# VHH binders against q9y6x5, part 335

Target 1, 379 residues: q9y6x5
Amino acid sequence: LPPKLLLVSFDGFRADYLKNYEFPHLQNFIKEGVLVEHVKNVFITKTFPNHYSIVTGLYEESHGIVANSMYDAVTKKHFSDSNDKDPFWWNEAVPIWVTNQLQENRSSAAAMWPGTDVPIHDTISSYFMNYNSSVSFEERLNNITMWLNNSNPPVTFATLYWEEPDASGHKYGPEDKENMSRVLKKIDDLIGDLVQRLKMLGLWENLNVIITSDHGMTQCSQDRLINLDSCIDHSYYTLIDLSPVAAILPKINRTEVYNKLKNCSPHMNVYLKEDIPNRFYYQHNDRIQPIILVADEGWTIVLNESSQKLGDHGYDNSLPSMHPFLAAHGPAFHKGYKHSTINIVDIYPMMCHILGLKPHPNNGTFGHTKCLLVDQWCI
Below, E stands for the ipSAE of ESMFold2; O stands for the ipSAE of OpenDDE; V2 stands for 0.75 times the mean of E and O plus 0.25 times the DockQ between their complexes.

## First folded at step 16 (VHH)

Design ga18 (framework vhh_7uia_1; at its last look DockQ between E and O 0.87; V2 from the best seeds 0.00; counts 0 for: pae E 3.7 > 2, SAP .67 > .668)
Fold by OpenDDE, look of step 17:
Structure ga18 (fold): chain B 379 residues (1-379), chain A 124 residues (1-124)
Amino acid sequence: as target 1 above (379 residues)
Amino acid sequence: QLQLVETGGGLVKPGGSLRLSCVVSGFTFSSYAMAWVRQAPGKELEWVSSISGSGGSTYYEDSVKGRFTISTDNAKNTLYLQMSSLKPEDTAVYYCARVQYQYHSGTWVPFDYWGQGTQVTVSS
């Protein structure tokens, strides 16, 4: 039988939640599989960019999804969560489900993973659900497992996406132990449901399952605000993305805009595009705007009319609060093995290996995940 | 033509044992995973155990782990559930089911064929 892989994402699951809360189902999953305690995600640490990095192995500058909100100056197109269906935005890379589906006797399935309901390189997942936040996890799980079990050609790669604990993290803040405990318990129960369903169907032993996330969450506060209106007139620029990484499109001379912003707050770094630190791998794409503002951890960039969140993400990808985890189980993985850290782009070559796919050029390092795999030497 | 027939149910005291059987006709066991499910009075249908078509993999609900054993005899085309250390909460109608998705009542369900069920009652 060809190898099968299910990739599951719980949005905004900060890695240290595993240390601070109880997850009996997830811990059992880990006990029978592997854990990577920290996954260094890509900058910016947002949902669309990082989910696409997981399935392409590319930094954001390379796969072209550089934020949840984007603007292309040439085509005058806009990208957002409510406008993400144009293949234009996705076609700068080839996600793994496309690669998989183009193989003989294989198909891909997806339950609301970013980009999976879009024809990328004229290929759309054989099975997919249009994104709808109102659809329950149970229904998503039911469809995914049905496709894994009942499809011809067989589904050999599937993705499953869930919006929590991100939404709650934004609402309550990650430091709200009472509310986040409740939310995280629900997530653990969903993991329990996933495992039980796979066992019920007889898929558990032969299916590789990865449970991961795209980013973490940091605590925000009304006392930690950076008001851009105090530094620059709104008529001088267009805001493409706001917080915690603002993308600025100047309407006047770029240098003048930069000079007005560079000292706006001691808790915000201001970069011209060419001066963005190399470690971010966030420079070489036309979709990155001429000026970016990066708020310090826990600080929020606002305009006078902006709404406030108690938690947020998108900050420097070196911050532990931004890091997700990765757990995995299945015939490809060891049992009871824990690993300290990998890069999020390392997941792609690993998945390709598991599925027997030739990876596209990517930024991941297969060597970083060898210790997770039973068929590899661990050095 | 396709039929599943459960037997072996009955009344037993707590701590007792029962062995359920499911005789299958109309298809080959080795081609399908099989499952036991149960429904207690006033409760929803609950998955109990599954076995792969090859018989190489067995799975159990947490509440029955260590107490129940699922197995098959391909030569007899029979599915078994050995139940031990039975508890009052195990009281239910037990069904054997073939694991195969079908569209039913507006949704996909993981079992396409069921038996008539056999009553298991655990009471002092």
Scores: ipSAE 0.587, ipTM 0.868, lowest interface PAE 0.9, mean pLDDT 95
Fold by ESMFold2, look of step 17:
Structure ga18 (fold): chain B 379 residues (1-379), chain A 124 residues (1-124)
Amino acid sequence: as target 1 above (379 residues)
Amino acid sequence: QLQLVETGGGLVKPGGSLRLSCVVSGFTFSSYAMAWVRQAPGKELEWVSSISGSGGSTYYEDSVKGRFTISTDNAKNTLYLQMSSLKPEDTAVYYCARVQYQYHSGTWVPFDYWGQGTQVTVSS
């Protein structure tokens, strides 16, 4: 049978939730497969950028989805979570589903993974659902498994996206044990439903399944606000993105705007674009604004308002609270193996290997993931 | 003509055993996953067990693991369910079904052909 892969994301699933909460279904999945305890994601640790990094193997500066909110000064186009369909934003990279479905006798299917309802390089996922957060996990799962079971040419790569625990993590904060226990129990039940559906269909031993996430979540507080209005008048800049990494487009001299901001708070770093730390790999794209503000963990940048978010993400990607996990099961993977860490960009070349695809140039390292795979010499 | 015929149901006391059979015709049996699905009185259909077309991979819902064994005889086009350590909650009509998505009543369902069912009753 041709190799097949299902890539699943539960948005905002912090790696240490595995240690702090009970996941009987996910732990059974891990026991029969592999676990990577921490995945070091890309900066900015936001949803759209990190989901695209998984499927392209590229840093944000290289794939062009540099934030959830973007502005392009040349075309004057805006990108947001409600305005994400223009291929212009996505065309700086080739995601794995495009490469996959252009192979002879292969298709790709998608249940709401970011970008899969966009015609990237004039190619849209062979089967897809338009994004709609009201669609249940069961309906998403039913469509994806129907496509895996019934399609000609066969679906060999499929994606499945779910908004939790991110949505609840923002609402309650990751430290709210009562509410997060309830939320995470429901997610573990969904993982149980996924595994049961694949078993019911007879697919479980022959389908490779990756369960991962894009980022974690950190606790916020009304006591940790950075008020930009106290430091600079709105008329001096255009705000492209706010928190926890603000993107500032100066309306007046850039140095003047920088000087007004640089001492605004000891809990915020202010960078001119050329001074952004090299370890972020976040500089070489025109969509990155001339000034960025990076809040310390748990601090929120606001405009003369209080924040009602109790959890957030987007912070420095060195922070353990920003790291997701990765678990995998299937014929390509060992059983019962645990690995400490990989980079999120390493997932792409691993997936290409599993599917027999030639990867595009990327920032991942196949060698970092080869110990997960049964067909590789791990030493 | 495609046909699925279950046999082997009956009345049995708790702790007892039964073997269900499903003889199929009209398709290449080894090309499809096959399943047992049950419906208890007043309840919805519940998946019990599946087997791959090759017969090499078997799957069970949690409450029947270790008590039920699914198998096939490809030469006879027959699906089996060996049931042991039966409990009153196993009382149901048991159907064999072919795993293939079919559009039905506004949704995709994962089984396209079903047998008529065989009654299993576990009672003191």
Scores: ipSAE 0.424, ipTM 0.814, lowest interface PAE 3.7, mean pLDDT 93
Fold by ESMFold2-Fast, scan of step 16:
Structure ga18 (fold): chain B 379 residues (1-379), chain A 124 residues (1-124)
Amino acid sequence: as target 1 above (379 residues)
Amino acid sequence: QLQLVETGGGLVKPGGSLRLSCVVSGFTFSSYAMAWVRQAPGKELEWVSSISGSGGSTYYEDSVKGRFTISTDNAKNTLYLQMSSLKPEDTAVYYCARVQYQYHSGTWVPFDYWGQGTQVTVSS
């Protein structure tokens, strides 16, 4: 029978939560599978960009989803929410579900993963749910497992996305141990539900399952605000994205705007597009604005009128607080193996290998994930 | 035309054992995962155990793990549930079910055909 893979994301699951809280169901999953303790995500460390990097193996400048809020200067289009289904934003890359359907004539299924309710290169996931945050985890799980069991041609690649612990991380902040403990226990219970459902259906030992996330979370504070209005007047620029990475489109001369922002706060870096650090791989795309502001960890860029967040992400991808983890179980994976770190772009070529797909050119390195797989040599 | 017939239920004392049997007809038995599902008085349906269509993998709800054993005899088209160390909490009607999604009452449910059920009562 063809290999099958279910890719599950819990949004905003910071890697070190695994060390600070108890996860009995996830630990049982890992005991009979593999754990990558840290996944180095792509910059900026936001939901849409990193979810698309997982399924394309590309840096944001290459796949085109460069932020959760974007502006394309050539076409004058704006992207600002998860219900924006214009294929224009997603067409700079080919996600794995499209490749799965076109290369192997197999089906894909999706429960809310970003981009799966959009036709990309005229191909939409064979089975999908239109994005709706009000749909329960149980309903998403029921649909995805029904499609895995009942489809012809067979569903060989399936995705499942859940908004927690990101929503609670923003609301309470990751240092609120009482509230985060309750939230993370609920996540662990959902992992238990997932495993139980797959066992009930007789799928558990024959299905490859990856549990991962797009980014972490860091503590913010009312005492760590950067007021952009004290640096520059609104008449000089259009704000495309605010915090913690501000995307600035000048209305006047770029150099004048840069000079007003430069040295305004010791807690943010101001970059002309061509001066953005090469290590970010965040420069070569028309959707990256002429001036980018990058706040230091835990600092929030605000306008006078805006309120604080208690937790946030989007910061420098070298920060451990921004890193998720990856756990996996199934016939492709070793049992009881722990690995220290991989890059988030490495997940794509690994998944292509498991499914027998030819990967599109990508920024991942298959060698980084070889030790996780039973059919590969680590050395 | 599909039929699942359970037998082997009855009254047993705590710590006792029972073996449930489910004879299936009308479909290729080995092509489907099969499950045991129970319903205690006044409670919702609870999944108990499953066996894959290949017969190579068995699965159990945590409360029965180590006490119950699911098995098949493909030549006889029969599914078994060997129950040991029975507890009063195991009192329920036990159903044999075929694992195949079916649309029912506005939702997809993971079992399309069920037996009539067999009563297991664990009491002193």
Scores: ipSAE 0.649, ipTM 0.893, lowest interface PAE 1.8, mean pLDDT 92
ESMFold2 (binder alone), look of step 17: mean pLDDT 79; pTM 0.792

Design ga19 (framework vhh_7uia_1)
Fold by ESMFold2-Fast, scan of step 16:
Structure ga19 (fold): chain B 379 residues (1-379), chain A 124 residues (1-124)
Amino acid sequence: as target 1 above (379 residues)
Amino acid sequence: QLQLVETGGGLVKPGGSLRLSCVVSGFTFSSYAMAWVRQAPGKELEWVSSISGSGGSTYYEDSVKGRFTISTDNAKNTLYLQMSSLKPEDTAVYYCARVQYEYHSGTWVPFDYWGQGTQVTVSS
């Protein structure tokens, strides 16, 4: 029987929420499966970039989704995460659902995962839902499980995306224990619904399920603002992305723009593209702008305005507050095993191994996930 | 022509046992997961137990774990639910169902064929 995998993402699920709140359904899932306590995501720690890194195993500079808002200077195209279905933005990598459909006589299914409603290299997920945030978790779950059950060729790879706890993390901030407690309890109940549905369908012991996220969340404040207008006039540059990583396209000499910004705030680092730290793997792509500003954790870059966000993400990927977790259950995974950390790019080669697919060249290291898998030797 | 016929229901006292049977005809029995679902008077439909078609994996709703056993006899095309330590709360019409999605009244439902049901009453 061909192996099957369901990949589930809860957007913005910070790893340390597991220590500060009770998750009875998720803990039952983990007890008979595996937990990776921290997943080190890619820089920038944003939704679209990290979701695409999970399914390609590539750093953002390599897969081309370098931010939620992008500009390509060669083609003069602009990208917005909310409405852009132009394959141009997604074609610098091959996501796992495309590989699944092309290497094997198999189908893929998707409920709202970023990129799955776009033809990539002329291949779209066999079954998919056009992105619509108003569609309930129950409807997404019903469609994904129906496709897993009723498909020819069989669906062997399926994805399910949910916008929480990210939306509430932005609205309330991660330190609002009362509001976050309610939101996280609801997510745990949704995990319970997912497990119950798979048991009802007779799938639970034969389906591999990964529950993960793209990033965490940190507390922001009106007391921690960086006003870019205090340092540079709008006539000198075009703003491609603002906060907490600002992407600056100079209209004048790059050195002059850099000199106006370099001492703007003690809570922001200013980089010429070639000086961006190598550890970010955020340099070698035409969609990365000539000057990049990186705010310190909890600081918001603004243009002479207030910010309504009480929580945000996008910050340095070395920050534990930016890290999600990964939990998994199924025939490929050990039972009751806990692992400390993996890189988010390591998920892709692990999933390829589980599905019997040959991975495209990627930045992940299969060895980092070996201890999770029953058919592998640890170390 | 596809038929699921439940038998074995009846009146039992609390703590008693019953074995429900569902005889299936018209399809390859072992190719599908099968389920038992129940409906108590005035309540919504509740999933009770499932058995996989491929691996003989069995699953139970939490309130029946350890008391109910789902099984199949492929030679007889029959699904069973062995119920023990029955409680008044187990009183319901029990349906045998084939696990297969079907479009019904604007939505996809995870069961395409159902039996007519068999009444289980647990009372003193």
Scores: ipSAE 0.430, ipTM 0.802, lowest interface PAE 3.3, mean pLDDT 91

Design ga2 (framework vhh_7uia_1; at its last look DockQ between E and O 0.81; V2 from the best seeds 0.00; counts 0 for: pae E 3.3 > 2, SAP .692 > .668)
Fold by ESMFold2-Fast, scan of step 16:
Structure ga2 (fold): chain B 379 residues (1-379), chain A 124 residues (1-124)
Amino acid sequence: as target 1 above (379 residues)
Amino acid sequence: QLQLVETGGGLVKPGGSLRLSCVVSGFTFSSYAMAWVRQAPGKELEWVSSISGSGGSTYYEDSVKGRFTISTDNAKNTLYLQMSSLKPEDTAVYYCARVQYTYHSGTWVPFDYWGQGTQVTVSS
């Protein structure tokens, strides 16, 4: 029978949480599976970009979801909310569920993963839920497992997305041990529920399950604000995205805007598009604005106001605080194996291998994930 | 006609043993995962154990692991639950169920056919 894979994301699950909090259910999952301690995500370290990188294996400049708020200079279209269903934004790449449905005549199922409620290259996930943050984890899990059990052609690739611990990370900050302990215990209980549901259905030893996340979280403070209004007047630019990576569209000469910003704060870097560091792979796309501001870790860019966020992400992807983890269990994976680091773009070619799919050209390297897989040699 | 019939319940002392049987008819037994589910008085339904359709994999709720054993006899279309080291907390009606999603009362539920249940009482 064809291999099956369930990909689960807990948004904003910082890798260091595993060392600072107790996760009995996740630890039991890992005991008979694999753990990658750090996943180096793509820049910018935000939800939509990194979730799309997981399922395409591409850097943001290549797949086109370059931020959670975007402006396309060629078409003059704006992307500003999570319910934007215009395929235009998603069509620069082919996500794995599309390949799964077109290449192997198999079905895909999705519970809230970014992009799965959008027709991409005229193909939408065979089974999906329209995005709604109010839908419980239990309802998402019930739908996914029903589709895995009851579908013809069979569901071979399924995704499940949950908004925590990201929402609480923003509200309380990752250093709030009392509130974060409560949230992370609840997530561990949800992992326990997931495993128990799969055991109840007789699926646990025959289904590949990946648990991962898109980014981490860092502590912010009212003492670490960068007020753009102290640097430049609103009449000089249009703001496309604010914090911690500001996307600036100049209304006047670009050089003049750059000169007003470049020495304004010691706690942010100001880049002309062509000067953005090559290591970010964040330059070759019309949705990347002419001037990009990158705040230092824990600093928030504001417009003459306080920030309500006590935690944030979007920062430099070399920062350990921005890194999630990856855990996996199933017939494709070794048991009790621990690995230090992979790149988030490496997940896509690994998943294609598990499902027997031919990957589209991508920025991942299959060799980086070989040691996780039973049918591969760690050379 | 699809039918599941449980037998083997009864009254036992703490530390005792009991074997439940579920005879199925009307379908190819080995094509479905099968489960045992219990309900204690005034409590919600609790999944106890499952066995894959091929009989290759067995699964248990944590509180019964090491004490209960699920097994099948495919030639007899019979599912078993061998219970040992029974505790007062194991007192419940035990149901045999077929693992197959079905639409019931406005939602999808993971069991489409159930037996009538068999009462297990563990009392000193």
Scores: ipSAE 0.677, ipTM 0.902, lowest interface PAE 1.6, mean pLDDT 92
Fold by ESMFold2, look of step 17:
Structure ga2 (fold): chain B 379 residues (1-379), chain A 124 residues (1-124)
Amino acid sequence: as target 1 above (379 residues)
Amino acid sequence: QLQLVETGGGLVKPGGSLRLSCVVSGFTFSSYAMAWVRQAPGKELEWVSSISGSGGSTYYEDSVKGRFTISTDNAKNTLYLQMSSLKPEDTAVYYCARVQYTYHSGTWVPFDYWGQGTQVTVSS
């Protein structure tokens, strides 16, 4: 029997939600498996980049998905939430579902994980859903479990993506206890439904399941705005991405644009590309623009005085508010084990190990996750 | 011809016991996960319990855990559900079903064959 793995993401699930809200179903899942309390994600702490880092084990500069909004000056191509299907953007790395799909007597399946509806290196999972946020979690789960149960060759790696609590975190902010309690209860119920479905199908003890997320969420406020129009005329640059990490393509000499921006706000760091801190691993890709602006936690870069955001992410990856968690259950994992922290890039080599795949060169460290696994000596 | 036949239902008082049987013919019984599913009057179908074809893993919905036991006898091609400490809310038609996705009414559903059911009634 080949090992099987289901990778699940609940977008924007901040690590400390586990301690601050009630999750009876997720806590039962953790009790029977493992928990990593904090996952240090990659900078920029945005959805597309971090989901691709999970499945490639690479920093954003190395896999090429460097933001949710990108521009390539040579080809004149744009990338956005609504314009993400060109393989050009994704082809700088090989995600685990491509490697798995290419194995003899195996296939991959996907329910809406970022990039899974794109043919990457001319390869797409045998079973996948085109992204559509209107499709219910139940329908996504039914398709994934059908593919795990019925496919020939068998599906050995599957992904499942859900947009909450990210959407509600943006809408209400993470400090809105009343609304976030309601949202997080709904998510816990979905986790209960997932576990019950796997039990009903007889899959629970032989399927490895990882439940994780891409980033957290921090509180925003109308009192914490950085008005870019107060510092620089629009005619001097093209805005590729806005907040909380702005990507600035100068239309005039970039040193002149930098000098107009460098004292704009004490709550914003302005970097020339070569001066971006090394700890971000966010410099060596042509898709990273010549100037970036990095807002302090909870600050919003705007072109005017208002913002509709009550919660946001994308900030410095050292911030605990940007960190998700990881929980896992299955034959590969210990039961009742808790681990303090890993890097998000460490998930990829662990998954490759579980599936018996040779990992591509990556930035992860297998040793950081070996204590989660029953087949590794940790003592 | 593939057939699933449930027996063992009946009327029982609260706290009582019943054993349901499902005799299977027409397929390799040990190659499939099998399930018990029930439907109370006016309610939707509810999964009760599952067992792997090898018999290595058993699963129960929360309300029956500790009271119901699923098992198989591969020599007799028979699936069992031993029910104890029965409650009025256990009143339902009980179906045995083979776990295999099939296309039905515009969607994929996880059971391709099941029997006509056996009635279990728990009342004083």
Scores: ipSAE 0.448, ipTM 0.824, lowest interface PAE 3.3, mean pLDDT 93
Fold by OpenDDE, look of step 17:
Structure ga2 (fold): chain B 379 residues (1-379), chain A 124 residues (1-124)
Amino acid sequence: as target 1 above (379 residues)
Amino acid sequence: QLQLVETGGGLVKPGGSLRLSCVVSGFTFSSYAMAWVRQAPGKELEWVSSISGSGGSTYYEDSVKGRFTISTDNAKNTLYLQMSSLKPEDTAVYYCARVQYTYHSGTWVPFDYWGQGTQVTVSS
């Protein structure tokens, strides 16, 4: 039987939640599998970019999904969560479900993973759900497992996406222990439901399952605001993305805009595109705007409007608060093994290996995940 | 033509044992995973145990782990559930089911064929 892999994402699951809260179902999952305690995600640490990095192994500048909100100056197109269906935005890379599906006697399935309801390189997942936040986890799980068990050609790669604990993190802030405890318990229960469903169907032993996330969450406050209107007139620029990484499209001379912003706040770094730090791998794409503003951890960039978010993400990808985790179980993985850190782009070559796929050129390092795999030597 | 028939249910005291059987006709176990499910009065249907078609893998709900054992005899075309250390909360109608997704009542369900069920009552 061909190897099978289910990739699951719980949006905004900060890595240290595992240390600060109880997850009996997830811990049992980990006990029988592997854990990577911290996954260094890509900059910016946002949902669409990082989910696409997981399935492409590429930095954001390479796969072209550089933010949740984007603007292309040539085509005048806009990208957002409500406008993400144009293949134009996705076609700069080949996600793993496309690679998988192009193989003989294989198909891919997806439950609301970013990009999976879009024909990328003229290929759309054989089975997919259009994104709808109102659809329950149970229904998503039912469809995914049905496709894994009842498809011809067989589904060998599947993705499952869930919006929590991100939404709640934004609402309550990650430091709200009372509310986040409740939210995270629900997440653990969903993991329990997932495992039970796979056991019920007889899939558990032969299915590789990865549970991960795209980013973490940091605490924000009304006392930590950076008001751009105090530094520059709104008529001088177009805001493509706001916080915590603002993408600025100048309407006047770029240098003048830069000079007005560079000293706006001691809690915000201002970069010309060419001066963006190399460590971010966030420079070599036309979709990155001429000026970016990067707020310090916990600071929010605002206009003359108050932010209601008590938590946010998108900050420097070196910050621990931005890092997710990765857990995995299945025939490809060891049992009871814990690993400290990997890069999020390392997941792609690992998944390709598990599925027997030739990976596209990517930024991941297969060597970083060898210790997780039973068929590899751990160095 | 396809039929599943459960037997072996009955009244038993707490701590007792029962062995359920499910005789299948019309297909071969080796081609399908099989499951036991149960429904207690006033409660939802609950999955109890599954066994792969090859018999190499067995799975159990947490509440029955260590107490229940699922098995098959392919020569007899029979599915078994050995229940031990029975508790009052195990009281239910037990069904054997073939694991195969099918469209039913407006949704995909993981079992396409069921038996009539056998009553298990655990009471002092």
Scores: ipSAE 0.712, ipTM 0.906, lowest interface PAE 0.7, mean pLDDT 95
ESMFold2 (binder alone), look of step 17: mean pLDDT 80; pTM 0.796

